# Designs tried in a protein design chat: VHH binders against q84jc2. Part 132

Target 1, 232 residues: q84jc2
Amino acid sequence: MSKMRNLVEEKFLEFYESWVIQLELYLHQLLIAHNNNTMSETELRHLISKLTTHHKAYYTAKWAAIREDVLAFFGSVWLNPLENACSWLTGWKPSMVFRMVDRLRKSRVVLVEAQVKKLEELRVKTKFDEQKIEREMERYQVAMADRKMVELARLGCHVGGESVMVVEAAVRGLSMGLEKMVKAADCVRLKTLKGILDILTPPQCVEFLAAAATFQVQLRRWGNRRHYVTHS
Short names: E, the ipSAE of ESMFold2; O, the ipSAE of OpenDDE; V2, 0.75 times the mean of E and O plus 0.25 times the DockQ between their complexes.

## First folded at step 8 (VHH)

Design ga2 (framework vhh_7z1x_3; at its last look DockQ between E and O 0.88; V2 from the best seeds 0.78)
Fold by ESMFold2-Fast, scan of step 9:
Structure ga2 (fold): chain B 232 residues (1-232), chain A 125 residues (1-125)
Amino acid sequence: as target 1 above (232 residues)
Amino acid sequence: QVQLVETGGGLVQPGGSLRLSCTASGFTFDDYAMNWVRQAPGKGLEWLSAISSSGGYTSYADSVKGRFTISRDNAKNTLYLQMNSLQPDDTAVYFCAKETDLWSEEYTGSDFDSWGQGTQVTVSS
């Protein structure tokens, strides 16, 4: 039974490694587009669409996986320790992307006043939604501790098949709560990403996506390099 | 208008096989995860299987794991469920369900935002 759950970790590990390889290929295309003035607006929109589709593929796969085993995402075997240390509720922290947006102000592609205003409005909304989820996480942890204490106290009096069934039901209930929170967090991530892409021009979208993908790829490489150096 | 139409249900004997199809229209099929859900007589809805937008990842309920296979053909806007080693307990109406739009303005807490009308599967001798 517990061994059946480990299959989700193995299966998503295979998926994620392939997904990251494709992300690196898209990153190369984004960097070429950013450094080259020959691409049309239509070609840039097509490239942006490829990245958007790629991120949708990740989140639809993640949601399919968490429906089967959400706990796999809190101790992710497909992420190195550095990637795990930088995670917020199983993924990137939504407000972090606005630091990448700040790079656009220093680039050769200038943001107009209307874009700056809309990005600030989006930043405020994103931080608000992020804080709502953090409060829900705190409520979940308190409720989990209270329920777990009551359940452990009850189970301490009895042991056997019935106790095993009760524990399994309780674990399923806890998993459902975590699944809801992860999905809520992912929706804030995707809403923030969509909002940024809707505000930016195609060249600015390419620069933003290149910055985001570069950070993700480099974070993975930095973490893997440090582990390799230990010679374990 | 989103439309999902299930076909392929029918009467089969225990140990038999059926292949269900779901044809989708009114949305960009390859942008969404798709699901199979069933409802047995007098029981609630039971989620069976999910497939990612690209088809690169699949998941299954314990009750059908190893017996059912979900797949999709994005060029044909079609979702499939191959059902093998069918048992009387598999008797139910089978529904195709579209993933809630992760890109939309607000998350409602619902897993699915669109459903078909279902196709009846009856497993009996």
Scores: ipSAE 0.685, ipTM 0.875, lowest interface PAE 1.1, mean pLDDT 86
Fold by OpenDDE, look of step 8:
Structure ga2 (fold): chain B 232 residues (1-232), chain A 125 residues (1-125)
Amino acid sequence: as target 1 above (232 residues)
Amino acid sequence: QVQLVETGGGLVQPGGSLRLSCTASGFTFDDYAMNWVRQAPGKGLEWLSAISSSGGYTSYADSVKGRFTISRDNAKNTLYLQMNSLQPDDTAVYFCAKETDLWSEEYTGSDFDSWGQGTQVTVSS
């Protein structure tokens, strides 16, 4: 049975598909820039700016969408199962990007000692923030079994206009809490990303962003191949 | 300093229409999602609509779906709310609200970091 999508799911799916297409275009540009050592710093900074703007755009859309239905993001029908499996609180786990940075370090990218130190500090901070959010989420999940949820469960067994209104109110309350959690997580993501970009040189930023975009695009492609049958 | 200035409010009859505007300054307008929120007399704040930074995505509260349309002109640093089929229950002060800075160092739990002064909308016969 095909899962019925709600309006927010449909709208965001459309948005996300378009956004990913644009990301792929940017990825291509990043790869060209990465392989072209003749690009000026100004050109690289411009490319980095386009990517950062693109990512900001995603989160502005996301935050608009979660106002209407945050629960849609806990199903994320616009993502395949693999992408969903790799998601942490409706997005990428902030600390994972440091693996990408580490990979850069092991490649031809040379980081100076000052950069290494700053990256490590950022890593520690990011992990701390992640853990803090995780603890809050755990508390929230446990708290879901509170009076409101009990009442929701009880009222869910009854048919009536008034009961429906009460149930809806309860759901809204829960959703508001989830929205806060999602936003908190997103803030950690964006702080981490900004932190990394502030530490890296423009060429290093391009390489990092290329790696990140590649990972995202390939994850989606591989996941789609695995879970969806293409008919010739 | 961030400034948001709402205009376009007024008195309208039931079934009528109004178009609100919000002029933004003091920040990069096209980097942020924008929102409309209202407060009716004796009631709390009610979120109505949001629009992404580029305008490519919009969302609405159930109470205004099909009647209100949010839009923006980034070249003019202006946010709009087209309100159609207005009802007495729509009587409220309407606020433009800037989404919290996505790159902020600390998330305080606030959805919005800046508000306009509001514009009064009164729907009455």
Scores: ipSAE 0.875, ipTM 0.955, lowest interface PAE 0.5, mean pLDDT 91
Fold by ESMFold2, look of step 8:
Structure ga2 (fold): chain B 232 residues (1-232), chain A 125 residues (1-125)
Amino acid sequence: as target 1 above (232 residues)
Amino acid sequence: QVQLVETGGGLVQPGGSLRLSCTASGFTFDDYAMNWVRQAPGKGLEWLSAISSSGGYTSYADSVKGRFTISRDNAKNTLYLQMNSLQPDDTAVYFCAKETDLWSEEYTGSDFDSWGQGTQVTVSS
């Protein structure tokens, strides 16, 4: 079991490192586009398309990986401790992305009434979907606690490999349900992202994508910097 | 609309090799992960392998690790499965399957939204 997790973790670490490097390159392009008031709508839409394709590529790799080992995505080795602490069901929490939209509204992005109404409708739908997932996760957590309690009691009575086999079977059963929950959560993430990009104009989309990429890159850099400081 | 066509199946001796191809049309091939699945006679479906949209990540079922290699050529809209060290229990119909579109569609619990017709692979002495 541990050998299978290490293999998935090593493969996805290599993928993720390359993926983040490319995200940083796209961030550079987003910042140039943000500062260039003569960039055409066609050029902006092309850049937006590159970013959406890049995010989709992350998820296609993630879904391929969870088929081998969904548990690798809970406390991932490719993320620093700060990044892992910010995770909700293997990724960013869908409802929190609207705080970024709200910050853009207060700083320099002017939204018309139709956009505001559509964003509020999307916020409500996203929150509803998020809460539905949280309620279903609570059901799995309760079932897991019952099974874990039985498994831990068996381990306390026995030391041998039969106890390990029962724990492994319980984990496999949990893993099948977790894969579906992870994909359901990812669907909410993708629908929220698509919904925001559909409502915003191309310049507004560039600002949003730049803010999102900046946050992700800063979170990784802050977490890495804190790690070095605490060890020095 | 979406169409997946598998080719390259056939009869092969134990220890032999085959290369399966799946030609895709009706969608943007390089936006989706692709998969190989097989069904032995009278048996259920068995997932074998997946490859991410760019080809940057591949995964395999334990039953085929080290023997099978998934790859794709996005310029030709084609998915491949190189099958080495074939044994009689690899005899099955092999299908390619398209990852469910979660960008534009709702998630219904299904991993795949399109399948090919399949190609027969028979391994016998």
Scores: ipSAE 0.656, ipTM 0.868, lowest interface PAE 1.3, mean pLDDT 82
ESMFold2 (binder alone), look of step 8: mean pLDDT 80; pTM 0.798
ESMFold2, look of step 10: ipSAE 0.623; ipTM 0.850
ESMFold2 (binder alone), look of step 10: mean pLDDT 79; pTM 0.798
OpenDDE, look of step 10: ipSAE 0.872; ipTM 0.950

Design ga3 (framework vhh_7z1x_3; at its last look DockQ between E and O 0.88; V2 from the best seeds 0.00; counts 0 for: unsure alone 64.8 < 65)
Fold by ESMFold2, look of step 8:
Structure ga3 (fold): chain B 232 residues (1-232), chain A 125 residues (1-125)
Amino acid sequence: as target 1 above (232 residues)
Amino acid sequence: QVQLVETGGGLVQPGGSLRLSCTASGFTFDDYAMNWVRQAPGKGLEWLSAISSSGGYTSYADSVKGRFTISRDNAKNTLYLQMNSLQPDDTAVYFCAKEFDLWSETYPGSDFDSWGQGTQVTVSS
């Protein structure tokens, strides 16, 4: 019942708290830029660059943590990442960001037909990349289940130092495969983000980045409220 | 043109310390995680440590936890490895390695796209 986090997860959450605080400061700058016509295109591009650098910093930290323990990002139990729109292979599903673009179109972001066409092409490419990763993950799960089934059957009948060695080898093999899949997914996430920012104008990029940062900050606050209610 | 230059290797006694440096040029250093990897004589590559692009997160292989400390100075484009309590098993060539550009590339199946020439660390056996 109780949620317990390991040392890698606790260390990364300390990093993440600091990272989100800085994201909130950038969100403030994005909102000022959004409400103000006095910033030059060069100044807008510099702000956009700061946001992209900040997102890269998150992933470099995640990848460093994953090298120690990728399972820390899956918690204590294997969760099906494909059923959670905000959690697909330890992160947001790349195609989900197009719902944010669609919302901006319905508000006050005006996209010309050329941009709409390019965004639809990118959406198709993104979904294709997602499906490729999903197929590889399915193959990996089948391969690991075959090996896992045999090794777990042996461990169920044998106990001792030999069993520990076999279990450690199996965990190491699973972790290496999961690391590669998570990294592939993260690259699709960043390619999709870059693709959107390349299609949008600098003011539109500021709008999009502000919406994404707002969502991320609010998702964090929702998760904290969940913990407060559970433990109050 | 990416360049990574390791310095600070040498001969030390068991229990001794060394500080390795890696000076980087040809890329935006603070956009990338950096890593230390070593290769002992007649053995394969062993990952030792990683540091995030901002320096806000560090990680270590079990073989070096508590003895080695990774750090970076983004203003000087320099990566460091402080190595304490050195033992003969730490004898190796030590490389710094740059992670590939995850921003605009499909994951190639390996993490590093650039390496230094390496610096020799020898702990007397």
Scores: ipSAE 0.648, ipTM 0.872, lowest interface PAE 1.3, mean pLDDT 80
Fold by OpenDDE, look of step 8:
Structure ga3 (fold): chain B 232 residues (1-232), chain A 125 residues (1-125)
Amino acid sequence: as target 1 above (232 residues)
Amino acid sequence: QVQLVETGGGLVQPGGSLRLSCTASGFTFDDYAMNWVRQAPGKGLEWLSAISSSGGYTSYADSVKGRFTISRDNAKNTLYLQMNSLQPDDTAVYFCAKEFDLWSETYPGSDFDSWGQGTQVTVSS
């Protein structure tokens, strides 16, 4: 049975599909740039800027959508089950990108000692921030069994106009807390990404972004194949 | 320095329309999502609408859905709010709000880092 989607889900699905298509186009450009050592630093920086702008655009849209319905992102109907399974607080886990960096190091990318040190510092900081958010989320989840939720549960057994209003208020309260958690997580994501890009050279940035985009696109493709999900 | 200047407010009869504008300066306008927020007398701040940096995504509060339309012209560094079917309950000071820089800071618990001075909208017969 197909799940009924709400308006926010539908709108964001459309947005996301378009966004992914554009990401694939950028990925193609990144791969060309990576395989072509003739591109100037200026050209590489321009490409990096396009990608960063693209990612910024996603999060501005996401936050706009979250203000309307943050709960939509905890179902994320625009993602397949595999993508959802790999999701940490409605997105990629920030510390994951360091695995990508490590992979690059094992390949053709040579990092100088100063870069390695900075990356390690960033990794430690990122993990710390992740853990902090996780603890907050855990506290929030435990706290969900508070008076508002109890009231929600109680009123859920009754049908009435006043009851509906109280239930809606309770849900809004919960949503506000979740919204804060999601936004905090997004900030860690973006801070981590920016940190990495600031440490890497333009060629290294291109390679990193290509790897990240590849991972995202392949994850989606493989997940769609496995779960027979088709997107417009 | 970030500046946001709202204009277009005024007195309108119920059922009337207004178009608010917010002119932005002091930052890269097209890099940020923008929002409209209002504050009615004796009430708290109410978020109304958001628009993504490129304008490709918009969202609305239930209270204004179907009546208000947010848009932006990045070439002019201007945010707009078309308000139709205005009601007395829409009487408030309307603010343009810039979202904080997601790339520079950890989430401080506040969504917005900059506000305009606001423009008064009064709906009255």
Scores: ipSAE 0.873, ipTM 0.952, lowest interface PAE 0.5, mean pLDDT 91
ESMFold2 (binder alone), look of step 8: mean pLDDT 79; pTM 0.799

Design ga4 (framework vhh_7z1x_3; also named gb15; at its last look DockQ between E and O 0.01; V2 from the best seeds 0.00; counts 0 for: pae E 14.4 > 2, unsure alone 64.3 < 65, placed apart)
Fold by ESMFold2-Fast, scan of step 9:
Structure ga4 (fold): chain B 232 residues (1-232), chain A 125 residues (1-125)
Amino acid sequence: as target 1 above (232 residues)
Amino acid sequence: QVQLVETGGGLVQPGGSLRLSCTASGFTFDDYAMNWVRQAPGKGLEWLSAISSSGGYTSYADSVKGRFTISRDNAKNTLYLQMNSLQPDDTAVYFCAKETDLWSETYTGSDFDSWGQGTQVTVSS
């Protein structure tokens, strides 16, 4: 029942737990700001900046970790099964974020037509970038079946250090390809987040970030409660 | 204009230690992950270590784990690499490299968008 963890998994688990605790603290600040109409634009921009910095810190840590072990991010031990089931290339699917933007249309801080047009343009671009990455992943999986697997199968019948070295080189190639795709996906995530924040006013940014953080925190709680009930 | 300047290289005997520094200017240092990479004569680039923007996460290549320590001082815009138990095969030019801008418009597959000039480390008896 217990899963053995490697060093990268242990280090990133510790990092991620701390990162989530801080996200929950920022969520409380976002909810207070959302309910306080007297906060200045400068105060709101400062809070938005803290959230932006927090997300950047996650991606800089993630990229450092995937350089050692990208496979740790496919079926991550620091995520519960529900969080893992909702992952697209090791993280949130960029286009899904626009569903959170839709909440702003029904809130007290309503989007104007110019913002709606810019958000739709960004949504289309984000979906296009997602599809490019999905095509690359498909090509990778096909190449894995026809090239890498056949190569490794052939090498399995050889003996000696040279066989080990060739297999290790092939595995490194596999990992490098996955690392490139994960980084490409993360770039689309960050461009989408930045694009949304650039279109929205500070009060709308606070509401959007609060909605996103609420969903992330709640998804984790739902998955953790299911896991606890299953193992209790 | 982004500028990275490495210092601290030199000649050291096997088993010795060196501390490399990289001073950054022209960008918000505490927004970016930083890396150390090296290139031995006639060989390709080898990534050695990375540190997150806050310093909260570090990673290392298998060849240097337990011997090298990466750190940063965001107040001084400086990246460090403490190198212990140096071996002759650690002889290389050492570069600090800035991680690709996470908010850049296009991802080109390059992990780094800026490099220093390098500092030479020679491990010989």
Scores: ipSAE 0.581, ipTM 0.843, lowest interface PAE 2.0, mean pLDDT 86
Fold by ESMFold2, look of step 8:
Structure ga4 (fold): chain B 232 residues (1-232), chain A 125 residues (1-125)
Amino acid sequence: as target 1 above (232 residues)
Amino acid sequence: QVQLVETGGGLVQPGGSLRLSCTASGFTFDDYAMNWVRQAPGKGLEWLSAISSSGGYTSYADSVKGRFTISRDNAKNTLYLQMNSLQPDDTAVYFCAKETDLWSETYTGSDFDSWGQGTQVTVSS
């Protein structure tokens, strides 16, 4: 199990470092677009499409990796401690992005009444989906405790006598359940992102994506500075 | 055929208590975690609590922590919910639900695979 976790961690560390570098390059393009009043709607849509494709590529790689070792994504070696502490089920919490939308509304983004209504509906739907996943995770923990106890009882051994095959089956069951939960959480993340981008105009989408990328990049930079200081 | 039958609902004043029961048949009750779920008038389903097959592990929604206690008696195939300090927003139909087997080869993604008919709890002055 350790050998498989090390391989997944090594591969995804390389992927993630290059993925973040490309995100930083897209952030520069978003900031230029944010300040450029000459860019056409076609140019903005193309940039938004690049960011969407970049995020989809992250999940494509992640879902391949969790098939091999989902546990690598809980306390990931490619994230600093601050990034890991901010994670909800291996990623950003979907409902938290609405704080970012609210912050944009306070600055310079003016939303019409129809957009505000649609965003509030999406916020409610997102929170509902989050709560469903949280309940499923709690029920999963309860069900796993029951099955662990049943398996131990079925061994029927006075001094203990677990079989390697029984232990391997229980670990496989835990991993498959966690994989399902992580994929469900990722689906909520993608649906929430798509929902926000569908409601916002192209200039507003550029501002949102710039804010989101800025937060992710700054979280990594701040966490690396603090992590480096504490390990020096 | 799996059957779950809830009893013990009724009318109670705010601050009062009720004890719900759910009798189970048609499956090996001791093998499964059990849940309580409610539906308030005109609203969606709200999960409240779960208990492991042995009774050794319990979990509660934030809305009911400290007020509700889930328990089970495997000899009687019965699940219980003790509800204290009831408030008007606890008014709902309460359902007993059997947890879906997450380790099943045929798992469909459904949260529960069996439900009762429900028992009405009304909290009003």
Scores: ipSAE 0.000, ipTM 0.210, lowest interface PAE 14.4, mean pLDDT 78
Fold by OpenDDE, look of step 8:
Structure ga4 (fold): chain B 232 residues (1-232), chain A 125 residues (1-125)
Amino acid sequence: as target 1 above (232 residues)
Amino acid sequence: QVQLVETGGGLVQPGGSLRLSCTASGFTFDDYAMNWVRQAPGKGLEWLSAISSSGGYTSYADSVKGRFTISRDNAKNTLYLQMNSLQPDDTAVYFCAKETDLWSETYTGSDFDSWGQGTQVTVSS
């Protein structure tokens, strides 16, 4: 049975599909750059800037959408089940990217000691921030049986226009808390990403971004295949 | 220094239209989502609409859906709000609000990090 989507879900789905297409184009450019040792630092920095701008654009859209319906992002109908399974508070888990960095280190990428130290510091900080958010989310979830939720449950048993309005107000209150959690998580994501990019050299940034984009695109492809989603 | 300056407010009759503008300076305008918020007399702040950095995504509060349209011109560092079918309940000070810096070290819970001075919109017969 097909799940009914609301307007926000539909709009964001359309946006996301377009965004992913553009990401794939950038991925192609990143891969070319990665395999082309003749590109100048200026060219690499320009490419990195395009990617960072692209990612910023996603979050500006996301935050716009969240204003209208944050709950849509806890279902994320624009993602397949595999992508959703790998999601942490409506997005990628910040600490995950350090695994990608580690993989780079095991490849041809040589990090100097100073970079390694900074990355480790960033990793520790990122994990700390993640845990802090997780604790806050846990507190929020445990507090679900608060007065607002009780009222929501109680009113949900009644049919009437006035009751509906009260229920909607209660839901909005709950949504505001969720919105804060999502934004907090997003800030950790972006801070982590920025931190990594600030530590890496331009060539290393390109390689990292290529790896990240590859992972994202492949995850989507794998998930779609698993659920028998075929694109012509 | 971030500056946001709203213009276009005024007195309009019910059913009328207004177009608000917000000119931005002091930051990279096309890197940030922008918002319109209003405050009616004796009421709290009400979010109305948001637009992504590129303008590719827009959102609206239920109270203004179908009547208001948010847009932006990044070349001019300007945010717009087209308001149609205005009603007396739309009377408020309208603010342009910059979305909180996405690269901020700490999210403090503030949705917006910068505001304009606001422009008065009065809908009255």
Scores: ipSAE 0.874, ipTM 0.953, lowest interface PAE 0.5, mean pLDDT 91
ESMFold2 (binder alone), look of step 8: mean pLDDT 79; pTM 0.796

Design ga5 (framework vhh_7z1x_3; at its last look DockQ between E and O 0.75; V2 from the best seeds 0.00; counts 0 for: pae E 3.0 > 2, unsure alone 61.0 < 65)
Fold by ESMFold2, look of step 8:
Structure ga5 (fold): chain B 232 residues (1-232), chain A 125 residues (1-125)
Amino acid sequence: as target 1 above (232 residues)
Amino acid sequence: QVQLVETGGGLVQPGGSLRLSCTASGFTFDDYAMNWVRQAPGKGLEWLSAISSSGGYTSYADSVKGRFTISRDNAKNTLYLQMNSLQPDDTAVYFCAKEEDLWSETYTGSDFDSWGQGTQVTVSS
């Protein structure tokens, strides 16, 4: 049983597989740095810079793909009213990373009071930005329903060339709006990540990035098992 | 401060080819996706192609897919557009454009924050 994907989705998945393989290589370097007390601060900052550049490369590729066809990143059956009014708009929920920070803080990362205050400020800002995205997606869900009603009415009346132009304009408008919303969500993800890395010390950043990369690699491995079983 | 300089435009016959270049300075070129856009007479800006910061992902508008190829050389801070099978409706000023810095505190959600002066491409028999 296989899933038919559109061309943009297939092309991006190929990129993503390569990107995750490289992330796995960086994970090994992060784990060495985490366990090795002799690495200099400059070596740690270099490794952190490689990880942040790698994460930015992911988003620049995603944005290139979204510009070509944002609808490829949504479910096929008429966008399941914009994925149930967000379902974190084609990605992970930004505030979820604070659960990882909290677990690390409890077990092995010791934060000073100033860092704790800054992290709480960032958490509040991240949640505020999430709520803005959710509210905007709810408005988009309503607008989508209205456009479907207009299209159905016009199909019943049928006006040839104008009907095609109205449908094309509606599709372009929906796609452009969704592109902006996905990019806004990505902005919240990146600003949250950057904020955490700015607050943490270099050793703490290495530990956080190792934990994050471990989750990302494990999620791909579980997804690959599903794909592997499906293709076999 | 950011500088993007396009070269390689000119007059070609229908069916001809051109290779555009865009030399970048004033920012860390390897950190950004780059784009080609064009503006034909009497029309607005049309996005043509994007390439990810690493060069690992490329995308194209339907109007140029199969005819145009975007590439980059990060060692030379240069973006390229190979244009084949040119037709009269490809006549336009071609610009390279830098994506807004997603990592920036001042991110506004704009598609591009910098672009060059453009290079004219004219396709005429």
Scores: ipSAE 0.417, ipTM 0.780, lowest interface PAE 3.0, mean pLDDT 79
Fold by OpenDDE, look of step 8:
Structure ga5 (fold): chain B 232 residues (1-232), chain A 125 residues (1-125)
Amino acid sequence: as target 1 above (232 residues)
Amino acid sequence: QVQLVETGGGLVQPGGSLRLSCTASGFTFDDYAMNWVRQAPGKGLEWLSAISSSGGYTSYADSVKGRFTISRDNAKNTLYLQMNSLQPDDTAVYFCAKEEDLWSETYTGSDFDSWGQGTQVTVSS
């Protein structure tokens, strides 16, 4: 049985699909830039700027969408099961990107000592922020069994206009809390990304962004192949 | 300094229309999602609509779906709200609201980090 999607899910699915297509185009440009050592610093910075703008666009859309229905992002029907399994509070886990940086270090990318130190500091900070959010989320999840949820459960068994209104109010309250959590997580994601880009040189940024985009695109492709049957 | 200035409010009869504008300054307007919210007398703040930075995605509260349309002109640093089929219950002060900086070092937990002075909309016979 196909899961019924709500309006927000449908709208965001459409948006996301378009956004991913554009990401793939940028990925192609990043790969070209990475393999072309003749590109000027100005050109590289321009490409980096396009990618950062693209990511900003995603999160502005996301934050617009969660105002209408934050719960949609905890199901994320626009993602396949693999992508969802790898999600941390409706997105990528911020500390994950340091693995990508580590991979770069093990490759042809040479980081100076000052960069390594700054990256480590950022890693520590990012992990700290993640843990803080996780603790808050845990508290929120435990607190869900509060009076409002009890009331929701109780009233959910009754049919009536007034009861429906109370239930809706309870759900709205819960949603507002979740929205704050999601935004907090997104802020950690974006500040981590910005932090990394501020530490890396333009060529290194291009390589990093290429790796990140590749990972995202391949994860989606592999997940789709695994979970969806294509008929010839 | 972030500034948001709402205009376009006024008195309108039920079934009428208004178009609100919000002029933004003091920040990179096209980098941020923008919102419309309202506050009716004696009631709390109500979110109405949001629009992504490029305008490619819009969202609406159930209370205004099908009647209100949010849009933006980034070249003019202006946010718009087209309000059709206005009802007495739409009477409120309407605010343009900016989201927190996505790249901020610390998320404050606030819904919005900046608002305008608001513009009064009154729907009455």
Scores: ipSAE 0.879, ipTM 0.956, lowest interface PAE 0.5, mean pLDDT 90
ESMFold2 (binder alone), look of step 8: mean pLDDT 76; pTM 0.766

